# VHH binders against b3qqe0, part 3

Target 1, 332 residues: b3qqe0
Amino acid sequence: MKINLDRTSSGFCIGVQGTIHVAEEKLNQSGELYCLGDVVHNEVEVKRLEALGMETIDIPAFEELRDAEVLIRAHGEPPSTYETARRNNLAITDTTCPVVAKLQKTAKMLHQLGYQVIIYGKKIHPEVIGINGQCNDEGVVIKHPDLSDEAEIAPLDLGRKTALISQTTMDVPGFYELKKNLEKLFAEHGHRNPGTKSGEWMAVRDIDITSEKTGGRAMPELVYKDTICRQVSSRNGKLRDFALANDCIVFAAGRKSSNGQVLYSICKDANPHSYFIEDVDEIQPEWFVGENGKPVESVGICGATSTPMWLLEKVANYIGKTFGDDSGNPDA

## First folded at step 8 (VHH)

Design p03
Fold by OpenDDE, look of step 14:
Structure p03 (fold): chain B 332 residues (1-332), chain A 118 residues (1-118)
Amino acid sequence: as target 1 above (332 residues)
Amino acid sequence: EVQLVESGGGVVQPGRSLRLSCAASGFTFDDYAMHWVRQAPGKGLEWIGNIYWSGSTFYNPSLKSLVTISRDDSTNTLYLQMNSLRAEDTAIYYCARVHIEGDEFDYWGKGTLVTVSS
């Protein structure tokens, strides 16, 4: 019986993993670390880190904190957070996700170039707060792609050069819907990119932004950049393939994980021999017996975005030890 | 206080349609993704589908053809339209809210029972 562990589509995103890793290292060194906000939305993981000496603080507590080390989470923080840190003599351990960091830089550059920056996202989300902070909080945050919320669109200047970007965790269809509706809205008000009949906005790359910033080629007045993180959005397809590639799937996640439920449904649809567990004690021996009464040849172990990798490994090891032949290296 | 209250459940005959509602209160409804899940007797939780704040919907592939999820943000109501109901659709149906910063269900309704029987 071959045990296959999904290390690609399961577990924390790279950003969150990085945060956790750095947190662990710091805690191992000092035994104490403040974290601004919840490091991860996984209770087990948070408790684990707390046991190591991590203390989660909110913004008010952060503002009063002095002479301490504070971890910035993967979703990043606005410039004001860093200013507060400097003022309060706080040592910052910055674990902003590289994707988010790049997005922040993009937003900043666009803003510096004079673009009205539209952010597809949730205004109250920490990531958006960070991004908008790079725009001196002058960005226009839109959550409703159909532009039905008048309060969201009220601050829009339809005559101003404008750039559309997205929170990294937003939905792709919504982003492009928003783009389309913005195109229409701006065009109806006489603002179009030159040479475009329908008033299409133009996709821009980092190189385009950089070029304009450095005095190179000017970008169009109305532009967009798809800044949605595909690592998370592409998981569904990969997981389906993973489920198909194994005789049996053991899916590990918290029952409260919405993502877990979604992903498990995908697995189960692809492979009816998919089983949901929170821990190893839920594993049943009959899951690993094929229709012919023989042991299955392959077992896939996967989980949700909020499933710690150590749990998946625990599950893999348990299955290997309990039901597998001693020879199955899950990493082979 | 955050509250989710499901309604519309009952006894229906096979082949019939049913529309469930989830009334939300105590929070800004349109900021949250909402999900429908169900639990049949003696079975585990089954995810039905979700709807995001954008109106985008995703469904369990196994149920996609049979269900439609919608929301009315003006009334803070989530809907689940179910068509061509079968005996296997007998379950307690729950609406659930997803945490604004995460992927966890942070609030659930008490559920509404749907019984499909001849």
Scores: ipSAE 0.561, ipTM 0.886, lowest interface PAE 0.8, mean pLDDT 91
Fold by OpenDDE, last read:
Structure p03 (fold): chain B 332 residues (1-332), chain A 118 residues (1-118)
Amino acid sequence: as target 1 above (332 residues)
Amino acid sequence: EVQLVESGGGVVQPGRSLRLSCAASGFTFDDYAMHWVRQAPGKGLEWIGNIYWSGSTFYNPSLKSLVTISRDDSTNTLYLQMNSLRAEDTAIYYCARVHIEGDEFDYWGKGTLVTVSS
């Protein structure tokens, strides 16, 4: 029996992993660490870190905190958070995801260049708050790609040079739907990029502030940048392939994980011999017996975005020891 | 207080259609992803589908042709339309809200029982 562990499409995103890693290191050193907001939306993991000495604080508590170390989470914070930290003599351990950091920088640059910045995202989401903070809170946040929410679109200036960006965890189809609808809206009001009949917005990859200011390469008036993180968007396809590549799938996640339920359904659709567990005690011997009454040749272990890797490894080890022939190191 | 109340369940014959409702109070759907899930007797939780704040819907591939999720923002009600019901569709059906910042269900209804029987 070969045990295959999905290390690519399962578990926390790279940003969250980085945050957790840094948190652990700090806690091992000092035994105490403040974290502004929940480090991850996994109760088990949060409790684990709390047991190590992490204290989760909210914004009001943060504002009153002085002379302490505070961890900034992967989704980042607005400039005001850092200002408060400075004022209150707080030491900041910044674990902002590099993808988010780049996005914040992009937003800042666009704003500095005079663009109206449209953010596809949730206004209340910490990541969007951080991004919009880089725009002096002057960004236009839209979560309805069909532009059906009048309150969201009310602040739009249709004559202003405009840039569309996205919260990293938003859906790709929605982003491009929004783009199309914005293109139409602006074009109908006579605002179009030169040379475009339909008023298409132009993709920008790299923003060169110097070039823009010096007149060398003028950016188009209407631009968009796809800033959606692809690590999550490609996960479904990969997971399906993973499910097809194994005789049996053991999917580990919390029962309350919506992402877990969705991903499990994908696995089960691809491979009917897929089983959902929260922990190893739920594993059944019958799962590893083929239709011919012989042990299955391969077992795939995967999980949700909120499934800790240590749990997946635990599951792999358990299956290997309990049902595997002595030969299969999951890390080989 | 956040509350979800499912309704519309009952006993139906195979091949029939049924529409379930989920009435939400204490919050508006515009900010949340909402899911339908079900649990058959003696089985684990099965994901049916969801609707995002944007109105986009996603479905379990195995059920995609048989279900439609919609919402009415004016009444703050979520719907699950089920067609061509089978015996295997017998379950307690739940609507669940996903946390704004996370992937976890933070609120569930009490569920509504659907029994498909000849």
Scores: ipSAE 0.553, ipTM 0.888, lowest interface PAE 0.7, mean pLDDT 90
Fold by OpenDDE, fold request of step 23:
Structure p03 (fold): chain B 332 residues (1-332), chain A 118 residues (1-118)
Amino acid sequence: as target 1 above (332 residues)
Amino acid sequence: EVQLVESGGGVVQPGRSLRLSCAASGFTFDDYAMHWVRQAPGKGLEWIGNIYWSGSTFYNPSLKSLVTISRDDSTNTLYLQMNSLRAEDTAIYYCARVHIEGDEFDYWGKGTLVTVSS
């Protein structure tokens, strides 16, 4: 029996992993650490870290906190959070995801260049709050790609040079739908990039933005940058392939995980021999018996984005020890 | 206070259609992804589908052809249209809200029972 552990499509994203790792290091050193908001939306993981000495605080508590160390999570914070930290003599351990940090910088530069910044995202989401903070809270946040919400589009200046970016966890189809609708809207009002009949917006890179900022090549008036994180968006397809590649799938996730439920359904559709568990005690010996009555040749272990990797490893080890031959290396 | 109330369940014959409703209070669908899930007797939770704040819908591949999720923003109500019901569709149906910052369900309704029986 070969045990295959999915390390690419399962578990926390790189950003969240980084946050957790730093949190653990700090906790091992000091025994206590404040975290602004939940480090991850997984109760088991949060409790684990709390047992190590992490204290989760909200914004009001953060505002009153003095002379302490505070961990900033992967989704990042607006400039105001850092100002508060400075004022209150808080030591900040910043674990902002590099992808988010780059996005914040992009937003800031676009804003500095005079672009109206449209953010495809949720206005109340911490990541969007952080991004919009880099735009002095002057960004236009749109979450309805069909532009059906009048309140969202009311602040739009259709004559102003404009840049479209996205919250990292938004859907790719929605982003491009929004782009198309914005193109139409602006074009209908006579605002088009030169040389474009249909008023297409132009894709820009950070290097293009930097070039303009430093007096180099000027960017078009209407631009967009796809800032959606592909690590997360590509997981569905990869997981399906993973499910197809194994005789049996053991899917580990919290029952309250919506992502877990969605991803499990994908696995189950691809491989009917997929089983959902929260922990190893739910594993059934019958799952590992093939139609011929012999042990299955391969078992895939995977999980949701909110499933800790240590849990997946635990599951893999358990299965290997209990049902496998001594040859199952989950890291192969 | 956030509340979700499912309705529209009952006894239905195989092959029939049924529309379930989920009335939300204490919040608007504007910022949230909403899911439909079900639990059949003696079985685990099964994901049916969801609708995002944008109005985009996603479905369980196994159920995609049989279900449609929609919402009415004016009444803040979520719907699950089910067609060609089978005995296997007998379950308690729940609407659930996804936390704004994460992927966990933070609120559930009490559910509505659907029994498909001849």
Scores: ipSAE 0.555, ipTM 0.886, lowest interface PAE 0.7, mean pLDDT 91
Fold by OpenDDE, fold request of step 23:
Structure p03 (fold): chain B 332 residues (1-332), chain A 118 residues (1-118)
Amino acid sequence: as target 1 above (332 residues)
Amino acid sequence: EVQLVESGGGVVQPGRSLRLSCAASGFTFDDYAMHWVRQAPGKGLEWIGNIYWSGSTFYNPSLKSLVTISRDDSTNTLYLQMNSLRAEDTAIYYCARVHIEGDEFDYWGKGTLVTVSS
């Protein structure tokens, strides 16, 4: 029996993994660390880190905190958070995801260049708050791609040069729908990029933005940049393939994980021999017996985006030890 | 106080259609992703589908042709239309809200029982 662990489509994203890793290192050194907000939306992982000395604080508590070390999470923070930290003599351990950090920089540059920055995202989401902070909170946040929310679109200046970007975890179809609707809206009001018949917005790269900022080639008035993280968005397809590639799937996630439920349904659809567990004690021996009464040849271990990798490894090891031949290296 | 109340369940014959409702209070659907899930007797939770704040819907591939999720923002009500009901669709049906920053269900109702029986 070969045990295959999905390390690419399961578990925390690279950003969150980085945050957790840094948190662990700091906690091992000092035994105490404040974290502004939940480091991850997984209770088991949060409890583990708390047991190591991490204290999760909210914004009000952060504002009152003095002379302490505070971890900034993967989704980042607005400039105001750093100012507060400076004022309160807080030592910041910044674990902002590189993708998010780059996005913040992009937003800042676009704003500095005079673009109205439209952010496809959730206004109350910490990542969007951070991104919008780089725009002096003057960004226009839209979460309805059909532009049906009047309150969201009310701040739009249709005559102003405009750049569309996205929260990293938004859906790709929604982003491009929003783009199309914005193109239409602006065009209907007489604002179009020169040389375009339908008023298409132009895709820009970081190099284009930098060039304009440094006095190089000017960008068009209406631009967009797809800033959606593909690591997260591509997981569904990969997971399906993974499910198809194994005789049996053991899917580990919290029962209250919406993402877990969705991804499990994908696995189960692809492979009817998929089983959902929260922990190893739920594993049943009969799952690993084929229709012919023989052990299955392969078992795939996967999980949700909120499933810790250590749990997946634990599951893999447990299955290998309990039901596999001694030779099952999940990494072989 | 956040509340979700499912309704519309009952006993139905195979092949019939049924529409379930989820009335929300204490929050607006416009800010949250909402899911329908079900639990059959003696079985685990099964995901049916969801609707995002944008109105986009996604469905369990196994149920996609049989279910439709919609939302009425004016009444803050979520709907699950089920068609061609089968015995295997017998379950308690729940609407669940996803946490704004995470992927966990933070609120769900008490559920409504659907029994498909001849």
Scores: ipSAE 0.560, ipTM 0.891, lowest interface PAE 0.7, mean pLDDT 91

Design p03
Fold by OpenDDE, fold request of step 23:
Structure p03 (fold): chain B 332 residues (1-332), chain A 118 residues (1-118)
Amino acid sequence: as target 1 above (332 residues)
Amino acid sequence: EVQLVESGGGVVQPGRSLRLSCAASGFTFDDYAMHWVRQAPGKGLEWIGNIYWSGSTFYNPSLKSLVTISRDDSTNTLYLQMNSLRAEDTAIYYCARVHIEGDEFDYWGKGTLVTVSS
């Protein structure tokens, strides 16, 4: 029996994993650490870290905190958070996801270049707050791609050079719908990139933005950058393939995980021999018997974005030990 | 206080259509992803589909042709249209809200029972 552990499409994203890892290291060293906001939306993981000495604080508590160490989460923070930290003599452990950090830099540069920055996202989301902070809170945040919310579109200047970016966890179809509708809106008001009859906006890269910032080639007036994280958005297709590639699927997640429910449904559709568990005690021996009455040849183990990797590994080890011929390194 | 109240369930014959409603109070849908899930007797939770804040919808592949999710923001009501109902569609149906910063369901309704029988 070959055990295949999905380390790519399952578990916390790379950013969150990094945050957790740093938190653990700090806690092992000092025995105490403040975290601004929930490090992860998994109760088991949060409790584990709390048991190690982590204390989750909100913004009001953070404002009153002095002479302490505070961990910044993967979502990042606006410049104001860092200013508060400086003022209050707080030591910051910054675990902002590299993808988010890059996005913040992009937003800042676009803003500095004089672009109206449109952010596809949720205004109240910590990531968007951080991104918009890099734009001096002058960004236009839109969450309705059909432009139906008058309050969201009211701040738009249709004559101004404009850049569209996205919160990293937004949906790809919505982003491109928004792009299309913005193209139409601006074109109807006579604002178009040169040489474009329909007023298409131009995709730009980091190198293009940097070039203009450093005095190189100027970008068009109407631009967009797809800043959606593909690690999260591409999971569905990869997971389907993973499910098809194994005889049996064991899917580990919390029952309250929406992402878990969605991803499990994809697995189950692709492979009817998919089973949902929260922990190893739910595993049934009959799952690993094929239709011919023989043991299955392969077992795939996967989970939701909110599933800790240690749990997936625990499941893999349990199955290998209990039902396998001891031969299965999940990483082989 | 956040509340979700499902309604529209009942006994229906196979092949018929049914529309379920979920009335929300204490929050607005346009800030949240909303899901429909169901639980049949003796079975685990099954995901039906969801609608995002953008209005984009996603469905369980096994149910995609049979269900449509929509919302009315003016009345703060979520809908599940089900067509060509089968006996296997018998279940308690729930609407659930996803946490604004996470992927966990933070609020559920009490559910509405749908029974498909001849």
Scores: ipSAE 0.552, ipTM 0.886, lowest interface PAE 0.7, mean pLDDT 91
Fold by OpenDDE, last read:
Structure p03 (fold): chain B 332 residues (1-332), chain A 118 residues (1-118)
Amino acid sequence: as target 1 above (332 residues)
Amino acid sequence: EVQLVESGGGVVQPGRSLRLSCAASGFTFDDYAMHWVRQAPGKGLEWIGNIYWSGSTFYNPSLKSLVTISRDDSTNTLYLQMNSLRAEDTAIYYCARVHIEGDEFDYWGKGTLVTVSS
């Protein structure tokens, strides 16, 4: 029996992993660390870090905190957070995801260049708060790609040069739908990029933005940058393929994980021999017996974005030792 | 106080349609992703589908052709339309809210029972 562990499409994103890693290092050094907000939405992982000395604080607590070390999470913070930290003599451990950090820089530059910055995202989401903070909170946040929310679109200046960016965890179809609808809206009001018939917005890169900032090539008035993180958005397809490639799937996640439920559904649709577990004690021997009464040839282990990799490894090892031929190593 | 209340369940014949409702209080759907899930007797939780704050919907591939999720923001109500009901659709149906910053369900209703029987 071959055990295949999905290390690519399962587990925390790279940004969150980085945050956790840094948190662990700091906790091992000092034994105490404040975290502004929840580091991860996994109870097991949060408890683990708390046991190491991590204390989660909210914004009011942060504002009153003095002479302490505070971890900034992967989704980042607005400039105001850093100012507060400075004022209160807080040592900041900044674990902002590199993707998010780059996005914040992009937003800042666009804003400095005089662009109205439209952010496809959720206004109350910490990442969006951080991004918008780089725009002096003057960004226009839109979460309805059909532009059906009048309150969201009310602040739009249709005559102003405008840049569309996205929260990293938003859906790709929604972003491009929003782009299309914005193109239409601006064009209907007489604002179009030169040489365009339908008023298409132009894709820009960071190099283009930097060039304009330094006095190089000027960008068009209406631009967009797809800033959606593909690591998360590509997981569904990969997981389906993974499910198809194995005789049996053991899917590990918290029962309260919405992402887990969704991804498990995908696995089960692709492979009816998919089983959901929270821990190894739920694993059943009969799952690994084929219809012919023989052991299955391959078992795939996968999980949700909130499933820690150590759990997946634990599951893989357990299955290998308990049901596999003496080869307990999933990487063998 | 956050509260979710499912309704619309009951006994229905195979082949019929049914619309379930989820009334939310203490928050607005506009900021949250909402899911429908169900649990049949003796079985685990099954994901049906969801609707995001943007209004985008996603469905279980196995149920996609049989279900539609919608919401009315004016009444703060979530709906699950089910068509061509089968005996295997017998379950307690729940609406669940996803945490604003995470992927975990933070609130559930008490559920509504749907029984498909001849």
Scores: ipSAE 0.567, ipTM 0.894, lowest interface PAE 0.7, mean pLDDT 91
Fold by ESMFold2, fold request of step 23:
Parts: structure tokens; C-alpha cells; sequence
Structure p03 (fold): chain B 332 residues (1-332), chain A 118 residues (1-118)
């Protein structure tokens, strides 16, 4: 029986995994570490790190903290957080996700080039607070793509050169609905890029922005950049393929994990012999016995974005030790 | 306090339609993608689908042709329309909210029971 562990499309994104790794290293060295906000939204992992000496703090506590070491989590922080850290003599370990850090740089450059920056996002979300901080809080945050919220759109200057970006975790259809509606709104105001039939805005890349910033070719007045992260959505297809490639699937996640439930539904649709567990104690021996009374030929082990890799490894080792032969180790 | 209250369950005949409601209170409803999840007797949880604040919907591929999710942000209400009901659709149906910063369902309703029976 072969045991295949999905290391490539299961588990935390690379930014969150990196944050957890850095936190562990700091805790191993000093035995204490403050983290501004929950390091990850996974109760088991937070409790594990707290047992190693991590203390989660909020913004008010951070403002009062002095002479300590603080980890900045993957969501990132506005510039004001770093100024507070300097005033309070805090040592900052910054683990802002590379995707978020790049978006913050993009927002800052667009603002410095004189663009009115529109952010498709949720104003209360930490990521948006960080992005808008790069725009000196002058960004226009819109979460209703149909432009139905008059308070959201009231700050818009329809005659000003404008750039649309997004919080990385927004929905793709909503972003393009917003883009379409903004194109119409600006065009009806008489503002459109030259030569466009419907007043379309130009998609720009970071290289286009940096080229203008450094004295190169200027971008049009109305631009957008789709800054939505596809790491979660790209897992759907890979997970489906993984499920089809194995006789039996053991999917490990917390039952409270929304992405776990979504991904399991895809797995179960692809392979009816898929089984959801939270830990090894839920595994049933009959899952691994084929109709001929012999072990199934392959077992795939996977999980969600909130499933720690150590849990997937635990499941793989348990199944191999208990039901399989030694040729099915987790890395085979 | 965050509350989610499902309603509209009951006994229905196979082949009929049913609309469930979820009344939300205690939070800014249009900041959240909302989900429907069900649990059939003796079975685990089964994700039905979600709807974003934008109105964008995503569905369990096995249920896509049978269900429609909608929301009314003016009344803080989430809806699940189910068509061509089958005996296997008998379940407790829950609405759920995902934490704004993460991927965990942080609040669930009590659920509403749907029984599909002749």
C-alpha cells in the first residue's frame, strides 16, 4: 500500500509557514516573544506557540510595550506601527508575507506618482489598514463593487488620475465588477484613457510602475492591478488531481476550517472514498481494506490551508505504521 | 453579540423546493463572506457553498445545480434556495461566518432541520 502525502498543496501558505518558523526560532533562543495579533488563525497552533513562550498582544498593548521584541505577522502593518516600535525601543521581527509586502510597495509607488488609489477591500481588515497607511491614509476603500454605498464613493475625485488595487484576499469576480463599474463612472464624468472604446483602464505590472517612478515611460491616467492572491484558489485543481490519483483519501483539518470544508467537498466529489478526520483517532480500518480483503493500493493524505504539516505527517506515519507496508513512507 | 439564526426548515416532499433563511446580528454583515453547511444524520459536515459581500457565489460541485445562495445586506439575511429535493438532502442546515482575518468558521447558527420524506 503506497502512502502519498500532499506536501505541495496542503498546509499554510508560505508566508504563514515562514512566520511560524521564525516565531519558533525566536522562542527557542529567548523563551519569550510578543506577537502583534494572532500569528495564525488556528487555535491549536496558537496554543502550541504560547506554550513555548509567545504572548499575543493587541494594538493598545503594543502602544504601551517598551524594550521588548515583537513579531509582525504575515498581514503586515502600516508605517505608524514601525514608528511606534522605534519610539518604544521595540525590536521588530517582520514576517510580513511577500505578497502583502509587494502590494504595500505598489500602493506607495502609485500614491507617490500622484494616483488616487482605490483599494477593493474591507476597511477594518489589518491588510487594508497597512496598505492605506502606505497611501498616507488617503486611499479610497471600496467593498461594494456595484458602488451602491454612497459613503464609500463620496471621497472619489472622478477627474483625478486613478489606480485600482485590491486586498489580496478579496474575490476575483467582485474586483472585476468594481473595475467595470469604475470605468463606467469615470467615463460618464468625461474621464477615460485615450483610444479606449468603453473607457477601459489599463492593466499595469509592477515593472510599469517602477519604470515611471524612475523616470521611464508614464502610465495612462486610469490603471488597475489585480493584486488578489490565487494561492487558495489554485489548490482546488491540484487537490482534485491528487484525489483522483489515489484509491482512498484521508483529509485532515479542523471541522471549523472553512477552507477545509470547501477543499474536502472538492476532494469528495472527485473521489467518493474520501474521509475527513481531525486527528488519527478518527481513522477507521475499513477505509484501507479493498473489496478483495487486501489493503487498497494507495492512500492520499492531504489537508487545508489551516492544517499544520506536522499533523499531516502524524497521519501519514500512523497509517503507514498501522495499516501499510514500509514502502509507503510520507515522502515516497 | 454575534448571532446567526437559521429558519425555514421542516418536512418537504421529494422533488419540491425549499428556501432557508439565516438572520445575522451583532456584526457588520457585509464585511463577511457567508457560508451554508449541512450535516445529514450520522454523517460529517458537508459544505454547500458561500456568497461574498459582492454577491459572488461558490458552490460544492456536487450540489451546484441544486442550490442557490443569496444575501440581502439591507436586512442582514442570508438565503439558501434548494430545488429538486431528495431524501439525501435530509440534514441540519447551518449558516456560518468566517473570521475576518483567517479561514475558521468563528460563529455558527443552531441549525434548521430539513426532512425530505414522502
Amino acid sequence: as target 1 above (332 residues)
Amino acid sequence: EVQLVESGGGVVQPGRSLRLSCAASGFTFDDYAMHWVRQAPGKGLEWIGNIYWSGSTFYNPSLKSLVTISRDDSTNTLYLQMNSLRAEDTAIYYCARVHIEGDEFDYWGKGTLVTVSS
Scores: ipSAE 0.602, ipTM 0.878, lowest interface PAE 2.1, mean pLDDT 87
Fold by ESMFold2, last read:
Structure p03 (fold): chain B 332 residues (1-332), chain A 118 residues (1-118)
Amino acid sequence: as target 1 above (332 residues)
Amino acid sequence: EVQLVESGGGVVQPGRSLRLSCAASGFTFDDYAMHWVRQAPGKGLEWIGNIYWSGSTFYNPSLKSLVTISRDDSTNTLYLQMNSLRAEDTAIYYCARVHIEGDEFDYWGKGTLVTVSS
């Protein structure tokens, strides 16, 4: 029986995995580390890191903290957080996800070029607070793509050159619905990019923005950049392919995990021999017996975006030792 | 107090359609993606689908041709339309909210029982 562990489409995104790794290294070195906000949205991981010496703090505690090491989690922070850290002599370990860091730089550059920056996102989300901080908090945050919330759109200056970006974790259909509705709204106000019948905004890349900043060709007045991270959404197809490639699937996640339930539904649809567990004690021997009464030829092990890799490894090791033979080791 | 109240369940004949609703209160409804989940007798939890604040919907691939989720943010109400009901659709149906910064279902309704029986 061959045991296949999904290391590429299961578990935390690269940014969160990197944050956890850095936190572990710091804790191994010093035994003490403050983290501004929950390092990850997984209680088991937070408690594990706290047992190693991590202390989660909120903004008020951070503002009073002196002469300490503080980890900045994957969501990033606005410039004012870093200014406070400097004043308080805090050693910052910044694990802002590269995608978020790039987005913050994009927002800053667009703001510096004079664009009214619209952020598709949730105003209270830490990522949006960080992005808008790069725009001197002058960004217009919109979460309702149909523009039905008059308080959200009230700050818009329809005559001003404008750039649309997104919080990295928003939904793709909503972003493009918002883009379409903004195009219509601005066009109805008489503001269109030259030569467009429908008032379409131009997709831009970071190189287009940097080119304008360095004296290259100017971008149109109305632009957008799809800054949504696809690492999570791309997992649906890869997970489906993984489920199809194995005779039996063991899916490990917390039952309260919404991503876990969503991703399990994809596995189950692709492979009816998919089984949900929270830990190895839920594994049943009959899952590994094929229709002919003999052991299945392959077992795939996968999980949700909130499933730590060490749990997937634990599951793989357990199955290999308990039900496997010479060919079942997970990749290290 | 956060509250989610499902309604519209009951006994229904196979092949019929049924619309469930979920009344939300105690929180800003349109800040959240909302989900429908069900649990058949003696079985585990089965995710039906969700709907984002944008109106975008995503469905369990096994159910997507049979269900439609919608929301009315002006009345703080979530809906589940189910068509061509089968005996295997007998379950308690729950609406659920996901934590704003996480992926965890942090509040659930009490559920509404749907029994498909001829």
Scores: ipSAE 0.471, ipTM 0.837, lowest interface PAE 2.8, mean pLDDT 87

